# Designs tried in a protein design chat: miniprotein binders against Manganese-dependent 2,3-dihydroxybiphenyl 1,2-dioxygenase (bphC). Part 12

Target 1, 315 residues: Manganese-dependent 2,3-dihydroxybiphenyl 1,2-dioxygenase (bphC), of Geobacillus genomosp. 3 (q8gr45)
Amino acid sequence: MTAEIAKFGHIALITPNLEKSVWFFRDIVGLEEVDRQGDTIFLRAWGDWEHHTLSLTPGNRARVDHIAWRTKRPEDVETFAEQLKAKGTEVQWIEPGEEKGQGKAIRFRLPNGYPFEIYYDVEKPKAPEGKKSRLKNNVYRPSYGIAPRRIDHVNVWTTNPSEIHQWLKDNMGFKMREYIRLNNGFVAGGWMSVTPLVHDIGVMVDPKGQPNRLHHFAYYLDNVTDILRAADILREHDITIEMGGPGRHGISQAFFLYVKDPGSGHRLELFSGGYLIFDPDWEPIEWQEHELQEGLIWYGPEMKPGGPMDDTTEC
Short names: E, the ipSAE of ESMFold2; O, the ipSAE of OpenDDE; V2, 0.75 times the mean of E and O plus 0.25 times the DockQ between their complexes.

## First folded at step 6 (miniprotein)

Design v6 (from v1 with K33R Y37W L60M; at its last look DockQ between E and O 0.06; V2 from the best seeds 0.00; counts 0 for: pae E 6.0 > 1.5, pTM O .636 < .8, other shape alone 3.021 > 2.5, placed apart)
Fold by OpenDDE base, look of step 6:
Parts: sequence; structure tokens; C-alpha cells
Structure v6 (fold): chain B 315 residues (1-315), chain A 95 residues (1-95)
Amino acid sequence: as target 1 above (315 residues)
Amino acid sequence: SVEELLEKILELLEEARKLIDQGDLEEAIRELREALWEILEALKEDPSNPEVKALLYRLMWAIALARTLIKRGDFEEAIKYLEELLKEIREALEK
């Protein structure tokens, strides 16, 4: 049986300032706190069904603990474990409940060092009394703060994106949706998915030559106007918006707003306005070197190379 | 001037060749990135050179590529690619 990934599940972050990170993600972004385990806080968006989509753990420095993917079937976790081991990847088993609200899982590192987790079993707790939606196909009532609907994607940087693209394709069944090819044939970035999203994961080249970095993770908002509202909320709390405002990517057609967690420096993208892929025979869209400017910024603020947007965090 | 900075980068490319030959790959890439940064800082406030800015962005990514090529032992290809891009930037500045 072929193991398959269903979706991007959650991201676990380490922060050197837990209090400030919690303030940001819970109180400003408006994620709901679901649970705690030791010093770890588990959060999710108002439209997330799983136990959590974000966890925050205190540590000495900002880093990604793991990026987690949910399988399509319960047996797929074991199948992935076997396949990865057969190819020489070290696999660690995570026991049920070791991560709060999650069943048995595996953790491993990609060749470049990305820490991944694969799981299936996960709790889907109801919202607490007073916060539960009256609409039965929703989890929470409209949340406070920026109030994104759900976690959306992760974007990671590395030295050679093509190697990771190929690895993701071969080992986890990701499909290339859009990519950038430079004149010399080098693929500078790729947006890959197992869902109808343009990307569940973006893998791009790190100009600084670092092998395993997090550029951002993203939460989705239903409307572009929600992003504009988010900008107001952030500024009301004296939080800096990267590049000075929102914009639209050509690639993925995303309307974006980037902001760093002031507690950790991890970058959050508030995302809306993309497109969905339903064609089973989707041919990846190639962006050429001369198209990079429009690919990155269709309209909006200038993305300056070597600027703050090149900052990443460890993973 | 931007032109002076470009010339500086070209000189650094030659220096980088020497560093690569010596096995100091990381130092070579670091110097190139720093030089590029200086140019970007000079140009970022000049709206009259949008084409140049675009090229500089491409150059930033090209440096990343060069790093990969260098790791594979494709030193000459890496430097050549950067030189060609710098030439394009120079030509754009002359317009």
C-alpha cells in the first residue's frame, strides 16, 4: 500500500520569550489556546479541527522543533516509517500523548536537516463552553484579534531546493505546482502540495547559504479585507509589518502580510486570495529569471534583496 | 557611486576566484554578498533605476546558486554566471 500525506498539520516552535510569543499568537493573532503540557502551549485557529496547529515551547533560542504532516490513513504512519528506514533515514517513534492530543507518530530529519513529523491519530476537541460555534460545521465562534480561519502552509529555505523538491516528491508524494528557474537552470524555489492548495510547502534557496531555515508559516484568512483589518490590529499594538504593508505575490496569487513574532522572531504570513488546483494533470508553472520581480511582487511594497525579508529562523 | 561599487564587485569576483582556489569558499561567498549589499543600499532609495534593482535581486539569488555550484566543484561556472549578471547591471546603469 502506498502511504500518502493528507495535509499540513501543525508546526511546533521554540521561543526564547514564551510570554511574548503567547501574547502575540493568542491575544493579537487571535489563535485559541487549547491545551498545555508542561511549559508548552497548544493553539489553533477558530476553524482548525485538530487539537492544535501551533505549539509554543520555551527554549534558549528560536527554532522549529518540528513540522508535522497528517497522513490519509492510520497505517500510513507505519508505512512511511518503514520506507524511510529502508532508505537510511533515522526514524524516532513518538508515543501516544507524548505530544498532547496526538497519537503515535514518527519524527525524522530530511537530508538537509528539516525536522518533520508524520502522524494520523489526533484529538479533535470541541471549543469550550461559550466559544463553541452554533454552526455545527464550525469549531469556534468568530474569534478575537486577527482571527485567521486555519493554518495554511510552511515556507522553508535551503541551499539546493531541487534536492528537497525531489525528496518530497519521492518520499512524501508532493507535487510541484509552481517553481522559479534561473537562466542557468537552477531552480531557486518551488511550491509543492498534496492538497488543492498551490502549496502546502514552499522550498526556496537561502541567499545566505544556510541549509535548513524557516522563512515563514502561514495562516489563512477568508478575505483580502481581513488582511487589511489585520494590518490595523497589528499597528494598534505597535507591531511592525514587514515591508511596510500587504501586497500580492504573482506566484500562488497570494495576498500577503508578513509579521515576525516579537517573542521569537519567527515569521508569520497572513495569507488570503490564492487559487486552488483541482486538475489531476496540473502542469507546474515555471517562472523564469526575468519574471522574478512580478512573481514575488505582483503589486505592493518592494521586496528588497538582502533586506529583513531574508531573515529566517533555525529548523 | 553605483558604478564604483560595481567595479568593486568585479574586483571581488577576481579575488573570490583566488579564495576558491585556496579552498576558502565561504569567505568568497561572504565577500560577494557584502559587496552586493553595499550596492543594494546605494540603489534602494533611487527610484530611477528599477531595472537595476531587479537585476540586483537576481544577483542575490545567483550568489546562492554560485554557492551550490562551488560545492559541486563547478567554480568557473559559478563565477561566470555572476560576471554575466554584473555585466547586465552595468549595461542597465549606462542607459
Scores: ipSAE 0.186, ipTM 0.688, lowest interface PAE 2.0, mean pLDDT 89
Fold by ESMFold2, look of step 6:
Structure v6 (fold): chain B 315 residues (1-315), chain A 95 residues (1-95)
Amino acid sequence: as target 1 above (315 residues)
Amino acid sequence: SVEELLEKILELLEEARKLIDQGDLEEAIRELREALWEILEALKEDPSNPEVKALLYRLMWAIALARTLIKRGDFEEAIKYLEELLKEIREALEK
């Protein structure tokens, strides 16, 4: 059988200020701290059915250790390893338990340097003592913080997005859903998925010409009003909301709010709404050059060239 | 050569900045479009220097954004942004 990616599972981040990053993600964002291994702290969104959706490890500078994708079947991990090796990609095996809460995995870099992980076996969350929900799922929603339901997607920057779009299609089965094409034919950005989401991953041109930067990763909130509550929470703690407020994307049609983790500078998107794709014969939506700002910002805060949104972390 | 390409892009961007200041917005947009085409043609030749390729891809995005600023009527911001691109290209030419 053909190996398949099922979903974006988690992201592993390195932070120069672990204490502040943990405060931000656990206490402000409201992710559940589920485990620790050495200096690494593991966190989960309350609605995800996996051990963790985020890990934080201390280091000298902010970086991405890996972006992790769960396979559809347990045997797919080895199949991906074989296929990647056959095409010349160096593959590092991760032994069961080496990353807490998960079984064996492979780690590798995309041609431009993005650090990916592919895994299958993962421990499932258990409800806290006395707090098991009558909804038959090991989901327990915290009563504090922003409390996002699930990890949603990751957006990354590179020099030539179309090379990475093609690589993702050929090697991991991602399908293009929406993209920006300039009049001269250059594809400036693409939103791709293996799920019904518009994107599990977005790959866009880097405005500073760097090969592999993380623009953001996103947590999903069930309702738009949750984004407004998140803004109040961030304001109460004097945490800067990037671009001065929430808005709506033309691409995906979702509402958004951007905030950097003050401990690391990694950007988080709080994301709500958007449409779902169930049609197997979906044709990608093209945004033309004259529409590119509308594609990024349907309404809300203006994205300006050379502004602070251009500053982000390296993979 | 890369130097000839960068000099041509510099000329196009300088003319576009001047045209915006003069109120010739349609001509400025056309100059910026020509710059985008020149960059694309250069990339089709697959320049061997990775730093040059990264600069060319960055310029395509940046010039496209500048054109959208002009169409929105944000002329002061468009001129400021073009001046930053000109500075970067001049610095690349000095290397």
Scores: ipSAE 0.145, ipTM 0.672, lowest interface PAE 6.0, mean pLDDT 89
ESMFold2 (binder alone), look of step 6: mean pLDDT 79; pTM 0.763

## First folded at step 7 (miniprotein)

Design w1 (from u3 with R30L T68M; at its last look DockQ between E and O 0.70; V2 from the best seeds 0.00; counts 0 for: pTM O .698 < .8, other shape alone 2.805 > 2.5)
Fold by OpenDDE base, look of step 7:
Structure w1 (fold): chain B 315 residues (1-315), chain A 95 residues (1-95)
Amino acid sequence: as target 1 above (315 residues)
Amino acid sequence: SVEETLEKIKELLEEARKLIDQGDLEEAILELKEALYEILEALKEDPSNPEVKAELYRLLWAIALARMLIKRGDFEEAVKYLEEVLKEIRETLEK
């Protein structure tokens, strides 16, 4: 059988200020701290099902340690490893428990330098007493703070998105859902998925010409009003909302709020209001150059090129 | 060659800057864009010029964004942004 990716699993971040990052993600965003390993803290949203969806590790500089993808089948991890090796990609095996709550996995880099991890085995711990949901099909009670339901997607920037789009398609089975094509045919960005989401991953051109950058990762909230509440919470704590958001993208139809972790500078998107793709014959939606305004901002704040939104972190 | 391409890009950037200084933003964008398209077509199959390609793609995106700004009437912002990008590209290519 062909190896397949099931979902975006988790992102591992390195932060130069662990205390502040933990304060932000745990106490403000309202993610649940579920475990620790050494100096690494593991977090999840109340509606996540895996051991963690975010990890924070102290380091000298902000960077992404890895972006992790869960396979559909246990044997797919080995199959991916073999396929990647056969194509000349260096693959590192990660032993069970090396990353807490995770089984055997592989780590590798894409041609542009993106650090990926592929795994299958992952713990699904129950919430501790007092935090367990009374609703049987929830793990945690909705948390305090912003309290997003689940991790949603990652958005990365590179020099030539099309190369990465093709790589993701060929090697990991991602499908293009929406993309931006300039007049000369240059694809400036693509939103790709293996799930019914519009995107599990977005890959866009870096306006600063950098080859491997994280623009943001996203958590999903059930309602647009939850995003509005999140805005209030952030402002109450004197945290800046980027672009003067929230707003709505045309692309993906996302109602968005962008905020940087004050501890690391990694950008978080709080996401709601998108759509799902269930059609097997989905044709990717092309956004043309003259449609960029509505594609980027359907309504809300004005897009300001060269602003803070062009800032990314190392990936 | 990479050297020839870099020199051509530098020349294009200088011309674009002159046009911008003259207030001919649309003409600058058009000329620059067309020239960049030609360069990209020539380089698309040449893996030896990743840095040059990176700057070209960056510039193409910047042009698209600048045009977006122009379309919505933000002319000053468009000029400023494009000038900043051009400056950065020039500095990168001169190293």
Scores: ipSAE 0.652, ipTM 0.878, lowest interface PAE 0.7, mean pLDDT 90
Fold by ESMFold2, look of step 7:
Structure w1 (fold): chain B 315 residues (1-315), chain A 95 residues (1-95)
Amino acid sequence: as target 1 above (315 residues)
Amino acid sequence: SVEETLEKIKELLEEARKLIDQGDLEEAILELKEALYEILEALKEDPSNPEVKAELYRLLWAIALARMLIKRGDFEEAVKYLEEVLKEIRETLEK
């Protein structure tokens, strides 16, 4: 059997202000703090099924430590390691328990430097008595705060997106779902997945020409109106909503709200709605240059190229 | 050379910005098209320096965004954006 990626699992972030980042993610966003290991704090949304979907580690600058992908089968981790090594990729093994709540994993860098991890075994934390849901198929009852249900996707910037799109397709089985092609033929961005989502990962051209910056990672909210409530919560705490408000993407058709963690500058997207792909013969949607505005923002805040949205964190 | 190419692109974008500010949108679009031509010709030469390639790719995107702003009628933002793009090109050339 061919090794397969099952889903986006978690993102590990380094923050120069751990206290403020924990306040933002735990107390404002309402993620559950589930564990600690050394100085690292592990969090999850109330509906996530893994031990953690976010980790926060203190450091001298904001960066991404790794973006982690869960395999479909336990043996796939070793198979990916063998395949990557055969193609000349340096692979580092992570021992079981080295990352709390996780079995063995491999870490490696994509050609442009993105730090990826592939794993399978994870702890499934039981809800504490006070957080247990009466509804059997919820693990936890919904949390306080903004209270997203689950981690959704990650978007990254690179110099030539096509190179990374092809690498992801050839080495990790990602399928292109939607993409932007300029009049001159340059592919400026692609939304790819291994799940029914439009994207588990989005890869776009970096407006600053950098090879491996994080644009955002996203948590999903069950109802579109939860985005509006999230905006109220952020404003009550004087946290800046990027671009001045929520909107709707053409690509994915989802509603969005962008906010930076004030402790680190890492961008979070609060994400809701959108469509799912179940058809095995899905044809990728091409967005042309004259469709850029509606593809990126169907309605809501105006795109402002060269503005604060171009400021983000490195991988 | 790469420097000659970036100088040409800079001059074309400077003129495009000026033309947008003057309201001569048809000529501004022509200048952006000429800048795009210079970028594409430079990419055909297959520059060996990866930072040069990255600069050219981001400029393809930058021109697409500038044209989007013009199409949207947001001329003030288009001028402002082109100035940011020009600032970055000037910094690259001064190295």
Scores: ipSAE 0.785, ipTM 0.920, lowest interface PAE 1.0, mean pLDDT 92
ESMFold2 (binder alone), look of step 7: mean pLDDT 80; pTM 0.773

Design w2 (at its last look DockQ between E and O 0.68; V2 from the best seeds 0.00; counts 0 for: pae E 4.9 > 1.5)
Fold by OpenDDE base, look of step 7:
Structure w2 (fold): chain B 315 residues (1-315), chain A 91 residues (1-91)
Amino acid sequence: as target 1 above (315 residues)
Amino acid sequence: SVEETLEKIKELLEEARKLIDQGDLEEAIRELKEALYEILEALKEDPKNPELYRLLWAIALARMLIKRGDFEEAVKYLEEVLKEIRETLEK
């Protein structure tokens, strides 16, 4: 049976200011701190089901330690490992518990340097007493901060997105959902998924010509009004909203708000209002160069080349 | 060579900048298009050159700025790109 990815699982971040990053993600964003291992703090949204969706580890500089994907089946981890090795990719095995709350996993790098992790076995602890939702199909009570429901997607930048798109397709079964093609034929970005989401991963061209960068990772909120509330919360704490957001993308139909973690500079997207894809014969939507303005900004703030949004962190 | 390409691109971008200032937007866009093609040709020889991809994207964005009427921003952006190219060529 062919190994398959089920979902975007979690992202592990390195931060040069752990205290400030924790303050931001836990206290402002309202993610729940669920565990610690050494100096690493594990967090998740109230509606996440796995042990964690975010980890923060102190380091000398901001970087992504790994982007983690959960398989559909337990045996898929080994199958992926074998397939990757057969294609010449170096694969590192991660033992159960090496990453707290996670079973056996593999870590590897994509050709451009993206650090990926593939796993299946993960703990699903209930919320502790007092924080548990009364609603049976919720984990935590969404009681404080911005309080996003769940982790949603990751967006990474590279020199040639098409190479990564093809790699993701061939090796991990991602499907192209929407993409940008310039007049010269260059694909400037692609939104790909293994789920009904428009994207579990976005891969775009880096304007600075860097091969492996994180533009953002995203948490999902149920309503557009939740994003507006989030904006108020951020401003109350004197945190800058990038580009003077929020806004709406044409691509993915996302209502978005971008904000950098003041501790690390990693960018968080607060996301709502997208659409779902259930059709097995989905044809990828091509955005042409003349359509890019509406594709990037359907309404809201103006995106300008060379602006703050071109900043990324190491991945 | 990459250096030859950069020199060509520099010349094209300088011309495009002047054309924008003169109000000759169509010709400016054409010059930028030529620059894109030069980069694409160079990428055939060096398909993993990050500098070329950076310039490819930068020029594409400049064209978009011109097309939507953001001339001042386009010029400013091109000047920044030109500065970077010059610095690279001087090394």
Scores: ipSAE 0.042, ipTM 0.529, lowest interface PAE 3.1, mean pLDDT 91
Fold by ESMFold2, look of step 7:
Structure w2 (fold): chain B 315 residues (1-315), chain A 91 residues (1-91)
Amino acid sequence: as target 1 above (315 residues)
Amino acid sequence: SVEETLEKIKELLEEARKLIDQGDLEEAIRELKEALYEILEALKEDPKNPELYRLLWAIALARMLIKRGDFEEAVKYLEEVLKEIRETLEK
């Protein structure tokens, strides 16, 4: 009866240009707008099984309001609150309905400042008229937009990733799946999960030395060819594809495409393929410094340190 | 001190940048290795300094560029790293 995190649930973003961000996520990416509360707009991918997986709130600058994790059991929310308080973490309770479509939750900051939320109760999506699937899984895949299936993971940057890797292991039960270890012993990045994914969260060193930054969050596409179609859609609308095109990671073995939301500068990864971990005795994969190129970019666009891919948004 | 360490690293990276541009790659690698050792020694006394960890990563990225044969990019990247060190020292 140990409190457990079940999955990455949603990310709440603040954008200085709400209209542009909504256009990008709803109309170009093809997320379904499911609700509004005040000035906040709630969205999900067609295959997401929660009320929302993304929210957009207007503000003066791009920021992450919170990164939310769903528990396995309703009582786990209170248990996490007690455990975090016992370790000195300040915990804020969020009342049911304060975030639309969600029951009570706790919000807190990790030692380096990452804004996390833990919740359980959430409304389930209901298909709009004309979009009900005969496959009974709520909504059928739309024929327009990029149309990702579901939210996948988040990637965040910090000054010393090992401290956060350990915190996540000790306090939220994350397991290390793959990591980068430099010749001097420094762990530059780690990919961790509580699910069969290689990562629900990646935590990597920030080359600018900033303590809590969002690098990207990701939506999953069923097929690699969906990434190619996404590139055509982005190009048709004159939206920059970062690094000039799609590629494949060595870590996770997944195909990817990076794009910034033009309204906010928050980075979205379109993600497809990759392997799943079902074996309970999985051993983490270590990537050494001489393997760094293959670990990050198996093939495709070249990594250019100091370039735009080093840009992050504020947590 | 951290300031003395950053000054030493700056000098080593400036030399490495020059050596790469001149085609003296073995010597440039040696300079980067020396910078790495300076950082490791400084971390023994200040094990939570975020600037030092950032520099470990920066050196790893520079070495990746050199290994790929991207010498012009390696020089450009080292200059960006040096710019940030100079700004830190001026503060």
Scores: ipSAE 0.255, ipTM 0.718, lowest interface PAE 4.9, mean pLDDT 90
ESMFold2 (binder alone), look of step 7: mean pLDDT 81; pTM 0.774

Design w3 (at its last look DockQ between E and O 0.80; V2 from the best seeds 0.00; counts 0 for: pae E 6.5 > 1.5, pTM O .772 < .8)
Fold by OpenDDE base, look of step 7:
Parts: C-alpha cells; sequence; structure tokens
Structure w3 (fold): chain B 315 residues (1-315), chain A 91 residues (1-91)
C-alpha cells in the first residue's frame, strides 16, 4: 500500500523569548497549554484533537524546528522512512515520547532544507477539569482570547517553488489546488493539500532569495467575524496587525489577519472564509501574472512589495 | 558567469528605472522583460542560484506595480533590488 499523509499535524517553533511567545500564543491567541517537556511548552486550539498543534522551545534565534505531518496509517511512517532513504534522504528516527505526546516518528529535511516530521501515533487527551467542553464532539471549550478552532496550514518560502511542489507531490502525495504562473512560465507559488482544504501547505518564492523560510502558519476560526474580534483583541493589547489588515485573498479565498509573535517574530495567520475541495477531478486553478493583485489581495490592505510582509523566519 | 549576468541585469534595471522616472513605462517594461530573459538563461546554468530567483520575482513585482500606476513604489523597489545586487557583487 502507498503511504499517505492525512493532515498537517503541528509546528514546532524555537523562540528567543519563550516567556513572551507563551504570553502571545496562550494568553492572547487563546491556545491551551496542554503539556511541558523540559523547557518546551505544548499548545493546542480548543478544537484540535491531537496532543498539541504548536510547541515553543527556547533558543538563541527564531527558527522552525520541524513541520509535522500525520499519516493515514501507522505503517505509513515506516513506509515513508524507507522510501525517503531509498531516494537518498537522511532520516532520523524519533522515539516514542521524545516529543511529548507523540509516538515513533521520523524527521528529515527536504532538498531545500525544510525540516519535516512524519508521525502517526499521538495522544488525544481529554481536556482537564474545568476546561472540558460540554459538547461531546469538542475537546476544550473555547478559551479566553482569540480562541481559534484548529491549526490549518503552513506557508513556506523558497527559491524555486516548483521543485518543492514536485517533491511534495512525488514523495508525500500532495495535490496542487491553486498556483501562480508568471508570464515567463515561472511558478511563483503553489497551494497544495492532501485534505479538502485548498492548502495544507503553501510554497511560494522568497523575494529575498532565501532557500528555506517560514512565512506563516495558520489557525482557523469558524467565522469572518471571529477574525474581526481577533483584530480588536490584538489592538487592545497594542499588538500590530500586519499590512493594516484584515483582508481577503483571492487565492484560497481566505479572510486573513497576519500578526507576528512578538517573542520570536514568527508570523501567525488567523484564517477564515475559505472553501473546501471535494471533487476528485479537481483541476488546479492557475493565476496569471496580471491576476496577481487580485490573487493576493481581493480586498483589504494594499500589498507592498519589499515591505514587512516579506519578512520570514528560518525554516 | 553568474556575476556577468548580474551586472547585465543591473544595467537593465538601471535603465528601466530611468525610463520609469521619465514616464516611459512601456519601454521600462520591455527592459524588465529583457532582464527576465537574462535571468532565465542564467538559471539554466545555475538552477539553484538564490539571487537569480530573487531577481525573477522582483521584476515581476515591479512590472505589477508599474501596471497599477504605482510608479514611485516601483522605482523604490527597483532601487532596493539594485542595491542588493551591488552588495552581492562586491562580496
Amino acid sequence: as target 1 above (315 residues)
Amino acid sequence: SVEETLEKIKELLEEARKLIDQGDLEEAILELKEALYEILEALKEDPKNPELYRLLWAIALARMLIKRGDFEEAVLYLEEVLKEIRETLEK
């Protein structure tokens, strides 16, 4: 059987200011702190089902430790490991519990340097007393703060997106959903998924020519009005909303708000209002160069090339 | 060499900038297009060169700005790119 990825699982971040990052993600964003291991703090949204969707670890600089993907089947982890090894990729095995709440996993780097993790076994703990939802198909009740439902996607930047698109397709079964093609044929970005989401991962060209960068990771909120409320919460705490958002992308139809973690500089996108793909014969939507403006900004803030939105963190 | 290509691109971008300043937008776009071709040729030889991809995207964005009528922003952006190219060449 062919190994398959089920979903985007979690992202592990390194932050030079753990205290401030925790303040931001836990107290402002309203993620639940669920566990600790050494100096690492594990967080999740109230509607997440796995042990964690975010981890924060102190370090000297901001970087992504790994981007983690959950397989559809337990045996897929080993299958992926063997396939990657056969293609010359170095694979590191992670023992059960080495990452809190997670079973046996593998870590490896993509050709451009993206650190990925593949796993299956993960704890699904119930919420502690006082935080458990009364609704049985929720884990936590919505928490204080912005309180997004779940982790949604990751957006990474590189030099040549097409190489990574092809790699993701060939090695992990990702499907292209939407992409940007310039007049010269260069693909400047692609939104790919293994789920009905428009994207579990976005891979775009880095305007600074860097090979492996994190532009953002995203949490999903149920309603556009939740994003508006999030904006108010952020401003109440004197946190800057990037680009003067919120706004809406043409690509993915996302209603978005971008904000940097003040502790690390990692960018968080608060996401709502997209669409789902259920058609098995989905043809990727091509955005042409002349359509870039509307693709990037359907309405809302003005895109300014070379601006702060071009800032990324190490991945 | 990549360095020679970068110098040529620098010249093209400088010319494009001048044309933008003069209001010759169509000609500026043509200069930028020529730069794109040079980059594409260079990428055949060095397909993993980060500076070439950077320039490729930069030119696309500059052309977009020009088409939107954001001439000042386009000039500023091109100046930044040129500065970065110079810094790269001096290393």
Scores: ipSAE 0.354, ipTM 0.750, lowest interface PAE 1.5, mean pLDDT 91
Fold by ESMFold2, look of step 7:
Structure w3 (fold): chain B 315 residues (1-315), chain A 91 residues (1-91)
Amino acid sequence: as target 1 above (315 residues)
Amino acid sequence: SVEETLEKIKELLEEARKLIDQGDLEEAILELKEALYEILEALKEDPKNPELYRLLWAIALARMLIKRGDFEEAVLYLEEVLKEIRETLEK
């Protein structure tokens, strides 16, 4: 059987100001702190079905430790390890329990250096009695704060997105859903998924030519109006909303709000709406160079090249 | 060589920036198109050069700014790109 990725699982971040990052993600965003291991703090959205979807580890500078993908079957972890090794990729095994709440995993770097992890076994969330939902299929009741439902996607930047798009297709089964093609044929960005989402991962060109950068990761909010409430909460705590407000993407059609974690500078996208792809014969949507403005921002605040939205953090 | 290509791109972007300041937007767009052709030709010989891909994207973003009437921002952005090119050439 062909090994398959099932979903984006979690992102592990290093922060130079752990206290402020925890305040931001736990107390403002409203992620649930579920565990600790050494100096690492594990968090999840109230609707996530895994032990954690975010971890925060202190360090001297903001970095991504790993971006983790869950397989469809437990056997697939070893199959991916074999396939990656056969192609010359250095694979590091992670023993069960080395990362709290998950079984064995492999870690490796993509050709451009993105730090990926692949795993299957993960502890299921068990709510403490005071947080258990009466609605059976919610393990936790909704959290306080912004209270996103679940982790949604990552967006990473590189020098040549097409190379990474092809690698993801060939090695992890990702499908292209939407992409930007410049007049000269260069693919400046691609939105890819293995789920019905438009993207589990977006890979775009870095205008600074850096090979492996995190632009953002995203948590999903059930209702579009939750984006507006999130903006009020951020403003109440004097946390800067990037570009001055929410908007709507053309690509994915989702509503968004961008905010940097003030403890680290890692960018969070609060994400809602967007369409889903259930059809197996989806034809990728091509956005051409003259359509860049509409593709990135259908309406709302505009991204300006050279401005703060070009900031990334180290992978 | 990559240095020859970067020198040509630098000259084309400097002219485009000058043309935008002069209000000669159609001519500026033509200079940016010439820069793209130079990059494409260079990519045939060095197809994985990250500097060339960065320049492709930078020019596309500059043209987007011009299309929506953000001429001051386009000039500032081109200056940033030019500063990086000049620093690379001085190594």
Scores: ipSAE 0.056, ipTM 0.612, lowest interface PAE 6.5, mean pLDDT 90
ESMFold2 (binder alone), look of step 7: mean pLDDT 81; pTM 0.781

